# Miniprotein binders against q9rrp1: the designs that were tried, part 11

Target 1, 274 residues: q9rrp1
Amino acid sequence: MASLNSALRTAQHVRTATRGALLWGYEQKLAREVKANGKLPRHLGLILDGNRRFARAAGLQREMGHSFGADKAHEVLQWCLELGIPSATIWVLSTDNGSREPAELAHILSLLEREARQLAVDPRIHANRVRVRAIGQHDNFPPQVLAALNNLEESTAGYEGMRLNIAVGYGGREEIVDAVQSYLRTQAAQGATLEQAAENLTPDAIGAHLYAADQPDPDFIIRTSGEIRLSGFMLWQSVYSEYYFCDVYWPGFRRVDFLRALRDFQGRDRRFGK
Key: E = the ipSAE of ESMFold2; O = the ipSAE of OpenDDE; V2 = 0.75 times the mean of E and O plus 0.25 times the DockQ between their complexes.

## First folded at step 3 (miniprotein)

Design sp0
Fold by ESMFold2-Fast, scan of step 3:
Structure sp0 (fold): chain B 274 residues (1-274), chain A 81 residues (1-81)
Amino acid sequence: as target 1 above (274 residues)
Amino acid sequence: SPEQLEEKLEKLLDLAYELIKIAEEAGNPELDQLATAIRKLMEALQRLAETGDPELEKELRYAARLLEWIAKLLERLKKRE
């Protein structure tokens, strides 16, 4: 009965395709609603969580989870460009790597180097005039990784379109410490005493010395994997942000999930106006 | 009778090709996948007819319900854009 088995297998393909068509219809409705509303984040924060758990759930090697995560970041960048979101910060590697095996960290850094080199010559980056910066503490990165990140930043430094920050070796507490150190060095260069520097210190002074000080604070932050916390992401800048927590793992984050998050943002009361 | 089953198959083929055309003209990868699945379903039914398989009548009834549901789905998607 090969004919019958073939018919049953084809019927399963039809059922799978009809689920896809229903999802496509819902996605188009969401896209229409989001565009009609017109309110977009001025600066979107993305905490890319769940690469390891995605790989585990799919029965794949852990390293493949990070590669799929990188592919997803490219997809989400495209969605941001299509909608016209003016700034985004993506958190790809924290300062806290204590739970990672040395081989996994080495793989992540190698992937980062490859992605940075690819992004530097990506037609989307240049056509849309995207300014890309790596933010965080990079002193312990391999020289080839630093070279790739520096090349990416230099290649896009003159662009005035979308601002994209890639947070690598990033931690919010470390950012605040770096901002205070930067502030104090600026004061010292101007001949201020320590007492004068202390008296001149304001919240705005800290803000002026943060990594992405030339951009507005994030007004919307999305975290995947269902963890209901920011883990220090943009700790100083996120005080008045709206937060969205999505249960999907980052590599499984779909355009429909992205649009649903934006629609949710558009319906929220916010401390920051407009 | 074989004659009645042949007529039912021909009517389903007509509906199937109409739905395939609508799906392919939409320019969406998921609807392209749907079009491919409908083609494979029709090919499977034609093979059952060619071999005189006793399950043909049951499968034709199932396929008719499926294609009718797909037609309503595509109609809804058109109205919501």
Scores: ipSAE 0.000, ipTM 0.275, lowest interface PAE 11.8, mean pLDDT 81

Design sp1
Fold by ESMFold2-Fast, scan of step 3:
Structure sp1 (fold): chain B 274 residues (1-274), chain A 81 residues (1-81)
Amino acid sequence: as target 1 above (274 residues)
Amino acid sequence: SPEQLEEKLEKLLDLAYELIKIAEEAGNPELDQLATAIRKLMEALQRLAETGDPELEKELRYAARLLEFIAKLLERLKKRE
């Protein structure tokens, strides 16, 4: 039986190596197609879904899913930098945490603090002049988390390279409310009455007061885990976005999946809605 | 067991069919890379077929011959365009 078991182990190694070569070859084809086409999203939205389900499917603790999700976000940031995607917004934590246990939420916030501190000193961020902003509602975050996010934002505020938005404590309806409040405060500062402010309100006025108003609207949004909905992600800005729904869980999102999504975007015969 | 060995060989054949499917979608440089990977797999299967088990040799030689045919088919597809 030793001879047979040895042969089957060798066949398994050959199969694994062949599968790796096959995936590498396909990835290289996709990379060439994407580069040859040259059309990239001006602002890429990413809804990071499936961390818990990934951990469960792999027989791992739930907390490991969030850590693997953070690792994947670093990989995807690198892919964006390599291709020259000028802006990206990643949705890390929503305003709706009703189904999360307090301990899980605390773990996510601790992970966010650690990731923000690491990113602030990351040579990749500084070498590529990446401007990082945390967008969302942060009033109820622990002081150490806020300090880490503020430090990351301040240390990159002068950069003119890629723009990276980390959507944390983020909800689309809350963003619209914040935009309206910002608009009204601006009008009040200019001496406008409530009636004048109402008359001056336009879609462009709201757009000017959104969290990432200094960037173009997202033209391409990817959601992992197979859910065919945006859940309010960039609700105002996404009206003319192209959407791509990928069945893999976020920690399992591969470079080949990323490139396939970009090729799909390129095949839609437009950049933004005309 | 013989059933387990047959299952392993069928999985290798499934992989060969997936390689053909991907090659139909690939350009010229990828076809070269996939053909090389298929040739490496055929070489490894030929080595396994030369093991001193006559039953294992028969099954692995069959898989090796099928993959060789697939590699030749991919080479013809490359020449067509």
Scores: ipSAE 0.000, ipTM 0.167, lowest interface PAE 14.6, mean pLDDT 77

Design sp2
Fold by ESMFold2-Fast, scan of step 3:
Order: structure tokens, then C-alpha cells, then sequence
Structure sp2 (fold): chain B 274 residues (1-274), chain A 81 residues (1-81)
């Protein structure tokens, strides 16, 4: 019986070590290729899809999927920092939550509060001078969540190393409406009539009033879960973006998946160069 | 895709497990030959990972054939004992 137990232990070590060795070497090859090419997204968009389906597939509670998703967001931030990606927008929570149970939404907001507070004191954020901003519509958020997001923004407001946008309560159509409203309020403050404001309205004027107007438009957008659509993510800014659709669920998104996406980006042509 | 890579790794690991069972059935009191076979498998998988994605299918098939060859070699050694 001891020889059988030894064989079982050896098989388990072979499985773990062999899987690790293959992935490690493949990952190193991809990292070398990505770095050698040198072309990185100026602004990376990430649509974090599949937390619920990941939990379901693993036989876990739905709420655990969101927690694993948060852990994955920290890992991906680290990968962006390592490569020197200058700007990233992560879509965490949509404006449309009609299908979510109140308890699930409350859990997501509680998790967001905890993550925002942890990120505000994260040495990586301060060492790498990461400016973190929450974008979206936040008026209906609990005061403690809004306070945590505001604290995170204020504690990083002076940083110029990397720009990180956390899209929460975010929708593309709502962003465009907010931009138009912001534009009209600016015109009114300058004494413009409605007719003058209409005459002065241009695509660039709308662009100047979007949430992340101080940053380049996203040139690369990754969505997990195998859904082949953007669902309105950065609707105005994404017109000339390259898209990558990955079939893994967000909590299962690995560094090798990230590097494969970047290598694919590096192989693509942008027809109009925006 | 990464999912396809995981599936191929599982098949290679199943072959490694089969190799271990064959070695156990042979009643081999020393693990030297098994350790050598496992090291050769690790080296083959490492080379596979280093060469890049376009050759991944070919290299994984090569690693699988290498495991099958080692399994047949151990089976032959068992019969000689």
C-alpha cells in the first residue's frame, strides 16, 4: 500500500509541476515577444465579465465570484504596471442593474467600498504614482461607498505615473448625456444663448466633456466571458478601438491570457490611425 | 485559447499518471527510471512553452508521443523482470 500512496503523491506533484512549468515558460515567451515588439495600448479598456458564471461553474456562491473578480483586478493592475501601460479603464458596475437582486447589488457596493479603501493605502499605487478615478453616475450610491471612492481619488489626484479609471455606475449612453449636459452648463456660464450653444456644439466639444477627457481614447478593449459585444462601454471614445474577446471568465483570466491579447493587439493594423 | 491549452495539459498529465501506474505494476523498488522519465517530460514541456504559440499543437503532440514511448519502454522492462 505504501508504494501506491507514493505513486499518488508523485502523480499529484507531476500534475502541479508540469502544468506550472508549461504555463511559466509559455508566459515568459509571450512576455519577451510583447516587450520586444514595444507597441502597448495607450489606453486599455477592460470589460470584467463572468464573475457569476465563474462561481456557478465552480459550485460556489455568486457573491464569491465578485470577490474573486476583485482579486483578479488587482493582479491585472500589477501586469499593467509591469509593462508600463499608461492608462486603463476597468468596467466594474453598469448603470443598468434591473436584473440584480438588491442583496447582490448591496454586496457588490460593499466590496467596492472595501476595495477602494484598500487601494487608497496600497504601496503599489503610491510607489508607481497611479492616479485612480471613479467614473460613472454615483448619486444613488450609499454615502460610505461614495466617501471611499472620493478618498481614493483625492489621495491619488496629484499622481502622473499611470491613469486608472474604475467605471462604476457606468453606461455609455449616460456618459454621452452627461457630457452634453456639462457642455450646455459651460456654455450657459459663459452667457451663451441656446442658439449659440447649438452652433458651437461639435464632436470635439462632446469629447472634451466625457469622463476621462484628459486621457487618450482607448485603443484596445478586452472583454472576458466570450460575449462578442461592447455593451456601450466607452461608446463615444471606442469608435477606432481594437477589440479582443476572450472566452475565459474574468476571475479565471491569467497573465498568459493577458499577454496573448497584447500580442494580438501588436499584430493588428489600425486603418485610420486614431 | 487558454482553455484549449489547459485541456492539452490535462491529457499530458493523464499520460504521466498512466506511466506512474505502469512503473508501480512493474514492482520497481527504485524510482530512478521514473524520476528520469518525469524530468524528460518536464524538459519537453518547458521547450514547448519556450518555442511559442504557432507550434504549440505540434510540440504538445510530440510531448504526448514521448510519454507514450516512455510508457511502452517501462512496460517492456516490466516483462523482462
Amino acid sequence: as target 1 above (274 residues)
Amino acid sequence: SPEQLEEKLEKLLDLAWELIKIAEEAGNPELDQLATAIRKLMEALQRLAETGDPELEKELRYAARLLEWIAKLLERLKKRE
Scores: ipSAE 0.000, ipTM 0.200, lowest interface PAE 15.2, mean pLDDT 76

Design sp5
Fold by ESMFold2-Fast, scan of step 3:
Structure sp5 (fold): chain B 274 residues (1-274), chain A 81 residues (1-81)
Amino acid sequence: as target 1 above (274 residues)
Amino acid sequence: SPEQLEEKLYKLLDLAFELIKIAEEAGNPELDQLATAIRKLMEALQRLAETGDPELEKELRYAARLLEWIAKLLERLKKRE
């Protein structure tokens, strides 16, 4: 056993045992516990953070981080479908692009176009009757990106299964402003004066004009990368949300991390009374 | 009790770091990979302990058997120069 091949087999065995025994056994137990509890988020928010830092830590180009992040979003969608989570919103691109190089933004938009086109023909989307909607400010997007997003929305608009919102060109303050503008246009169409519109304004009126107003408010929000803030994600709707902050970068987010977050959510409900 | 599980974790960490030292001192790249794998195993167990996970006891028992097997394997490798 005192050979190079024996030492290599020992190292491979420990790695296999770590992945196959501890992580697998723990993951299967978590999945059973989450399913047995039965309480799932009605609307899951996901702040996808850490693509650039993941690439940097792995010694890879920045653009690869965004591609790995897209792959991870597909994995997490599958986990949501397997558990039966009714609604999810994923934050892909903010309105705040001031620090991004034009080439990086162009790459992200090109990736978004490709992903939207692929998702529109994805058998999982159609088999599971997933209704996909892009939320945010899109007027300044390239026409081909808008066409891809519109095609994805139109091809899934009749579905009654999972609701999936892709937040792109999204900011919470901008959403609130858009909601107020939408509210005021509705009031004007009904012949209301500014004074009457002001008197009729309520929190529920604003809520009715938010991007995903036909869905429940997110009850659980997960952010990766260890940043302990929401950065305006669903700013109006998240006022009573539970938050979970995970230290892993988004492309490194594992099924075990996802299941631990859900179990934590389930434990919070029990712990603080319901 | 949680305190007994934490004590068991610390005893297992002591064994793990001794095995890491033995593997690293051997000057073998494959055993250096083994040391890295043991370190990752201990990091995972510590995360379970920090969150009060009920799987900790089961995973500690499994890890203890795995590390004991590794200890015996490393002992045999040393004696058979």
Scores: ipSAE 0.000, ipTM 0.152, lowest interface PAE 14.3, mean pLDDT 80

Design sp6
Fold by ESMFold2-Fast, scan of step 3:
Structure sp6 (fold): chain B 274 residues (1-274), chain A 81 residues (1-81)
Amino acid sequence: as target 1 above (274 residues)
Amino acid sequence: SPEQLEEKLEKLLDLAYELIKIAEEAGNPELDQLATAIRKLMEALQRLAETGDPELEKELRLAARLLEWIAKFLERLKKRE
C-alpha cells in the first residue's frame, strides 16, 4: 500500500530536477549560439522593472525587491563582462517618483549609496577597467548619496574598458533639456548671439551634449516585466535602437533570458544605422 | 517487470555518477548546478522505485534520454576546451 501523497511529492521532485537540468542544457546551447554568432550590442540599455511585483509574488516585503534587483544588476554586469559588451546603461531611478511612497524612495536612495560604495571597491570593476558614471539630475539627492556617486565616478574615470552608466534621477525629456542648456552655454562662451545659436543648432549638436555623448547610441534595449514601452529611456539616442521586452520581473531575470534576448538581437536586420 | 526496472535504474545511476564527476571536475558554477540537478533526479527516481509508483517506468525513459543528451553535451564542451 504505497502512500499516494508520498508518491506525488516524489513525482514533483523528479519534474523539478528534470526542469533544472533541461534549463541548464538550453542555457548552454544559447551561450554557444551567441558566442558563435559574435555580434554583440555596442551599447546595451537595460530598463530594470518589476522589483516590487517580484517581492509580492514571492510573499516578501517590497523593500527586499529592490535589494534583489541590485543583486541581479551585479549578475547581469558579470554576464556583460564575460561576453565583452563594450557599453551598458542601466535605468535604476527615474525623475518621476509619483507612484513611490517617501519611505520607499528613501530606501532606494540608501540602497543606491551602499551599492555605489561597494562598486567603487569591487575588484571586478578595477580588473576589467570599467568606467562607471551616474547620469541624470542629482542636485536634490542627499549629500551622502551624491558623495558616494562622485567617489565611484572619480575612482573609475581613467578606465577605458567597459563603460557602465547608472541612470538615476534620469528622465529622457530632462536629458534633452539639459543637452540644450549645455549647448546654449557653449555657444554663449564662444560669443554667439541667440539667433546664431539657433541657426547653429543641429541634431548632432544636441547629441554632442547628451549625458553619455562620448559613447555610441544604444543599439539594443531590454525591458523586463512585460511592459511594452520605453517610458522616455534614452529618448533621443534610442531612435534607431532594437527593443526587446521580457515578461520576467527584473530580480527573476535569468542568464537564459539574457542569452535569448541577445540571440534575438543577432537575428534582427537593422533598417537604419548599419 | 520489477526486476527489469531495477536493472534500468542501476544503469542510470552509474551513468549519472559519471556525469556528476565530469561536471564537478570542471569547476564551473553552472556545471555545479547541473551536478546537483542530476543528484536530485536520481534521488527522486529511487523514491519512485521504493514506493512502487507506476510513473517510474515513464520517468526512467525520460531520464535515460536526458542523461544521454547531457553526456554528449559535456563531451562537446570538453573538446571545446
Scores: ipSAE 0.113, ipTM 0.662, lowest interface PAE 4.6, mean pLDDT 85

Design sp7
Fold by ESMFold2-Fast, scan of step 3:
Structure sp7 (fold): chain B 274 residues (1-274), chain A 81 residues (1-81)
Amino acid sequence: as target 1 above (274 residues)
Amino acid sequence: SPEQLEEKLEKLLDLAYELIKIAEEAGNPELDQLATAIRKLMEALQRLAETGDPELEKELRWAARLLELIAKLLERLKKRE
């Protein structure tokens, strides 16, 4: 039986290795095609959906799904850097936490603190001059989480390479409200009356007060988990974005899935345009 | 050779995923079923490659012909729209 068990393990390893080699070759072909085309998103939006469902499908605890999701975010950042994508926004935590248990939310915030501190000293961030900022509403976050996010922002504030936005406590409607409040405070500081502020309000004025106003609007948004909606992600900025919906859960999102999405983006003008 | 079979499988995967995308974007239930069939075909070919099955080369040749016919069918249907 030991001989049989050894043979079965060997067969499993051989099959895994063969599939890995074929997948690697296909990924390299896609990477060459994407690079040869040269059209990349100026600002890539990522809706990181499916951590809980991935954990459930794998027979793992829900908290492990969030940890695998964080690991996947690091892999995708590396892929963005390799291709030279100039800006990316990743949606990690919504303002709408009604379906989350308090213990799960506490775990997500603890993980966020750890990941923010790890990114602040990550050689990839500094070598590639990645400017990292957290966007969203953070007033109710624990002080240690806020300290970690602030440290990450401060340690990368002078960088002019890739722009990375981590959307935490983020909602599109809340962003618009914050933009309007920011606009009104700016008008008040300039001595404008409420009527003058109302008359001066334009779409560009709102745009100038959004969280990542210094960056271009996202031109491509990827959502995992097969949900065919944006759920308010960058609600104001995404009106002219191209969308890609991938059926895999975020922790299961592969480099081949990423490259196929980019190839799809590159092909859209030929398929649906003139 | 194994390298030639790997290259052929990669080319078929590329074509297959393009055809799946075209079929799904058409918004037609029959073409959604076609997309599912193409996925199942590619999964079967990957299993043959994974197990080192000697039928892989023959099946790759058959799949290549089938996917080319499907590509021509989808191109004709798109022109009708």
Scores: ipSAE 0.000, ipTM 0.129, lowest interface PAE 20.9, mean pLDDT 80

## First folded at step 6 (miniprotein)

Design ta1 (at its last look DockQ between E and O 0.02; V2 from the best seeds 0.00; counts 0 for: pae E 13.9 > 1.5, pTM E .616 < .8, placed apart)
Fold by OpenDDE base, look of step 6:
Structure ta1 (fold): chain B 274 residues (1-274), chain A 81 residues (1-81)
Amino acid sequence: as target 1 above (274 residues)
Amino acid sequence: SPEELERQLKLAELLLKYIERALKEAGDPELKLAKRALEWAKRLLEELKREGNPEIQERIEQLARKLEELAQKIEELKKRE
């Protein structure tokens, strides 16, 4: 009896190791294929969804789902850098997330502070000259969170490498309203009447006042969690975006899942309404 | 769970430390943020009080007193504007 149990355990370990090695070999093949194609997004959008569901499915507390979600964001940043993706926007927190339990929201904000402080001293950020920005409505965020975000932005403001936008307190309708308000303030400062400001209002005028107006529109948006919607993510900019909905919770999102998404993007014919 | 209560307590402590920092950094944005954090800390402490765990009650009362002190400081700053 003891020998049979040892042999079964050994066979399970060999099967697990063989599956791991096969998955790794497949991932390395896929990475080579994606790199060899060379068609990468100029701006990658990421909707980070499923942190809570991941935690629940794992029998973990909700906060552990957010912590693992932050760790996953660092992995995705590394993958973007390794592939040479010029810009990325990650959606961490929506405006609607203000309806979350106070406990969960302050955990997310404390996590955001921690992650912002870590990024501000991250050798990968500085070595790759990554310019980080927080985008969204932050007028309601903790000062220590704001201070950490501002310090991260200031510490990277002169960098010309990859653009990383962290969408926090972000909503796509709110961004459009803020853009129109910014436009109107600019017109007023130029001495324009309201009638002149209305007459001069164009799609490009709104575009120039969006939170990341100095970056190209997102070519590719990945959403995790199996939800087939944008929920207002980059609502204006997404007009010609390719979309990929991954049925994986964000903390479970693997490099192989990312590479599959990029391979899918590489196969897309981007017609831009033609 | 006791672990959830302890986590909510630590969060209330973090929110209060936040308000206390916001009030030291002294700007108009920080005051709005301090008010919002105060409202969250209030709600969180009220939820913790409703759960009625005697082991955390003293900590809740300490946090509630600190929250009232911070609320008064926010109102004093608002009167100076």
Scores: ipSAE 0.013, ipTM 0.294, lowest interface PAE 7.7, mean pLDDT 84
Fold by ESMFold2, look of step 6:
Structure ta1 (fold): chain B 274 residues (1-274), chain A 81 residues (1-81)
Amino acid sequence: as target 1 above (274 residues)
Amino acid sequence: SPEELERQLKLAELLLKYIERALKEAGDPELKLAKRALEWAKRLLEELKREGNPEIQERIEQLARKLEELAQKIEELKKRE
């Protein structure tokens, strides 16, 4: 009986180790395939979904789901840097997330402050000259959060390497309204009448006033948690984006999942005779 | 806020319970999650220590001792693999 239990524990350990080795080998093969192809998103969008569901499945408070999500975001940043992806936008907090319980929102904002301060001194950010920006509506954030975001933006503002946008307090409809307002204010400052501003309005004129307008539109957007919708993420800019919906919660998003998404992106080119 | 501190303490307690469960089940994915939970618990306890609140100091010390015990068990399991 004791010998049987020992054998069962040994068999479980062997099965676990064998699975780990096979997964690692597949991951390395996939990484080589993605690198050999060479085509990468010029601007990768990431919709971080499933933090709450992950916490619930693991028997954890909602706040830890967000903390694990932040840890995963650091992992994905590292993967982007290793592959040389030139631009990424990560959706951390939507305007709709403002309906969360006050304690959960306070934790998310505290986590944002911590992560912003950590990024500001992160050797990967500086060595790779990553320009980091916070996009969205921030005016109602606590002063310490605003200070952390401002410090991060200022300390990286001169960098010309990878661009990382952190979408916090972000909604696509709000972004379009802000862009129209910014356009109108610019026209007024130049002496334009309302009629002249209307005559001067083009899609490109609005596009020039979006958050982070200095970057190309996203060409690839990954959403976790199996939801097949964009929920307003980069609503104006994403009209021609390729989409990948992954059925894992964000904290469980693995490097192999990331590489499979990139391989799928690469395969879409080949489907049209390229 | 006193309410925020209590939620943080309960979150630390939950992390330690999760780590204990993961160590009993001995799966590689569960061990990876336990290691992440350990690192987050360390960060939470460091933050709570920086607040220097004497009302919760004994609870913080109790959780820190438990966390060190669990960290040792995780290292022992790593050596066996």
Scores: ipSAE 0.000, ipTM 0.198, lowest interface PAE 13.9, mean pLDDT 79
ESMFold2 (binder alone), look of step 6: mean pLDDT 77; pTM 0.710

Design ta2 (at its last look DockQ between E and O 0.01; V2 from the best seeds 0.00; counts 0 for: pae E 14.2 > 1.5, pTM E .554 < .8, off the site)
Fold by OpenDDE base, look of step 6:
Structure ta2 (fold): chain B 274 residues (1-274), chain A 81 residues (1-81)
Amino acid sequence: as target 1 above (274 residues)
Amino acid sequence: SPEELERQLKRAEYFLKLIERLLKEAGDPELEFAKRLLEWAKRYLEELKREGNPEIQERIEQLARKLEELAQKIEELKKRE
């Protein structure tokens, strides 16, 4: 009996190791293919969905799902840097989070504070000159969270490397409203009448007042969790985006899943309405 | 600016409302979290007090009283465990 259990354990370890090695070999092949093609998004959008569902599926607390989701964001940042993706926007927190349990929201905010502090001193951020911004409505955020986000933005404001936008308290309708309000305030400061401000209002005028107006529109948006919707993510900017819906919860999103998404993007003809 | 002070007051009000919701929905994990939020709200109200704007002092004092009430409620809940 003892010998059979040892042999079964050894066979299971060999199967797991072989599966791991095969997956690694496939991932390295896929990485070479993606790099050799060279067609990468200029701006990658990421909708980080499934943290709770991941935790539930793993028999973990919801909080652990968000923590693993943060760790995954660091991995994706590394993958973006390794591939030379110029801009990325990650959607961490929506405006609709008022519907979340207060404990969960506040855990997410505490996590955001921690992660913002870590990014502000992250050697990868500084060595690659990554400019980090928080985008969204932050007026109702904890002062410590705001201080950590502001410090991260200030610490990286002079960098001209990769653009990283962290969408927190972000909604696509709210962004458009904020853009129109910013436009109207700018017109008023120029002495324009309301009529003149209305006549001068163009799609480009709204675009210039969006949270990341200094960056190109997202070429490619990846959503995790198997949900086939944008939920307002980069609502204005996504007009010509390619979309990829990955049936993987965000904390479970692997480098191979990311590379598959990029390979899918590489195979698409962007027509821009032509 | 008066506008920034008003945003800050709205932030403090939001935290107090968040704590109130936590204390209504709270199991044991939420109570320690409500304490952390309370400490954040305390620090924020102390910063607002240091800015020394007389126009907001009464509102800061109202928020501080509400924060003390919530602090007491958290400690009462913790004594029942």
Scores: ipSAE 0.000, ipTM 0.201, lowest interface PAE 12.7, mean pLDDT 83
Fold by ESMFold2, look of step 6:
Structure ta2 (fold): chain B 274 residues (1-274), chain A 81 residues (1-81)
Amino acid sequence: as target 1 above (274 residues)
Amino acid sequence: SPEELERQLKRAEYFLKLIERLLKEAGDPELEFAKRLLEWAKRYLEELKREGNPEIQERIEQLARKLEELAQKIEELKKRE
């Protein structure tokens, strides 16, 4: 009996190691296929969803789910740099404050401050010349968070490598309103009447006033946690975006999941510009 | 209360299975994530052990032993660089 139990444990170890090697090999093959295909998103959108559900499923406090989510965002940045994806927008905090307790919001803002400070001195950001911007409405953020975001933006402002937008305090409807207000102020400064501003209004005129107007529209958007909707993420810019909805919660989002999403993007029929 | 205890133990089991899944991926990001989950799971089990519930004590100890085995595996995988 003892010999049988030892043999069963040995067989289980071999089986587990063999499966691990096969999964690793699959990921490496997938990475080669994605890179060889060469069709990569010019602007990748990421909706980071499932931090709270991850924490609940793991029996953790919800603040830990957000902490793991922040760590995962660093990993995804690395994957984007390795593949040469030129632009990414990551949605970390919406304008919706009604569903969050103050302590949870304070923790998320504390994580944002920490991550912004770390990115500002991250050698990979500087070596790859990553330009980082915070987009959204920040008027009510604590001063230390604003200072960390401003320092990160200023430290990278001249970079022309990868562009990383951190959507914080962001909502698509609010972005459109801000863009319309910016358009109208520009028209007024040029002496235009309201009637002339209305006549001059085009989709491109509004697009020029969005937060990240100097970048192409996102062509691929990934949302984790299994929700099949955009929830206001880049409402104006996502007209022709392809979408990928992944069931994995954001902290559990793996490189193989990322590569599967990219392979799916590579296999899609593109219809805009028909 | 037996249902609540079983739910608590199933959460711990889920956590250990997630660590095992991450270790099969063998990447640096997965190892860092698994390490963080390991440390939290250890504290979670110690808190449950400290509550002194005799109905689940042996099961907690079994999970703690599995957690220690996973910790050793993480250290082995990290030495591969």
Scores: ipSAE 0.000, ipTM 0.229, lowest interface PAE 14.2, mean pLDDT 79
ESMFold2 (binder alone), look of step 6: mean pLDDT 73; pTM 0.656

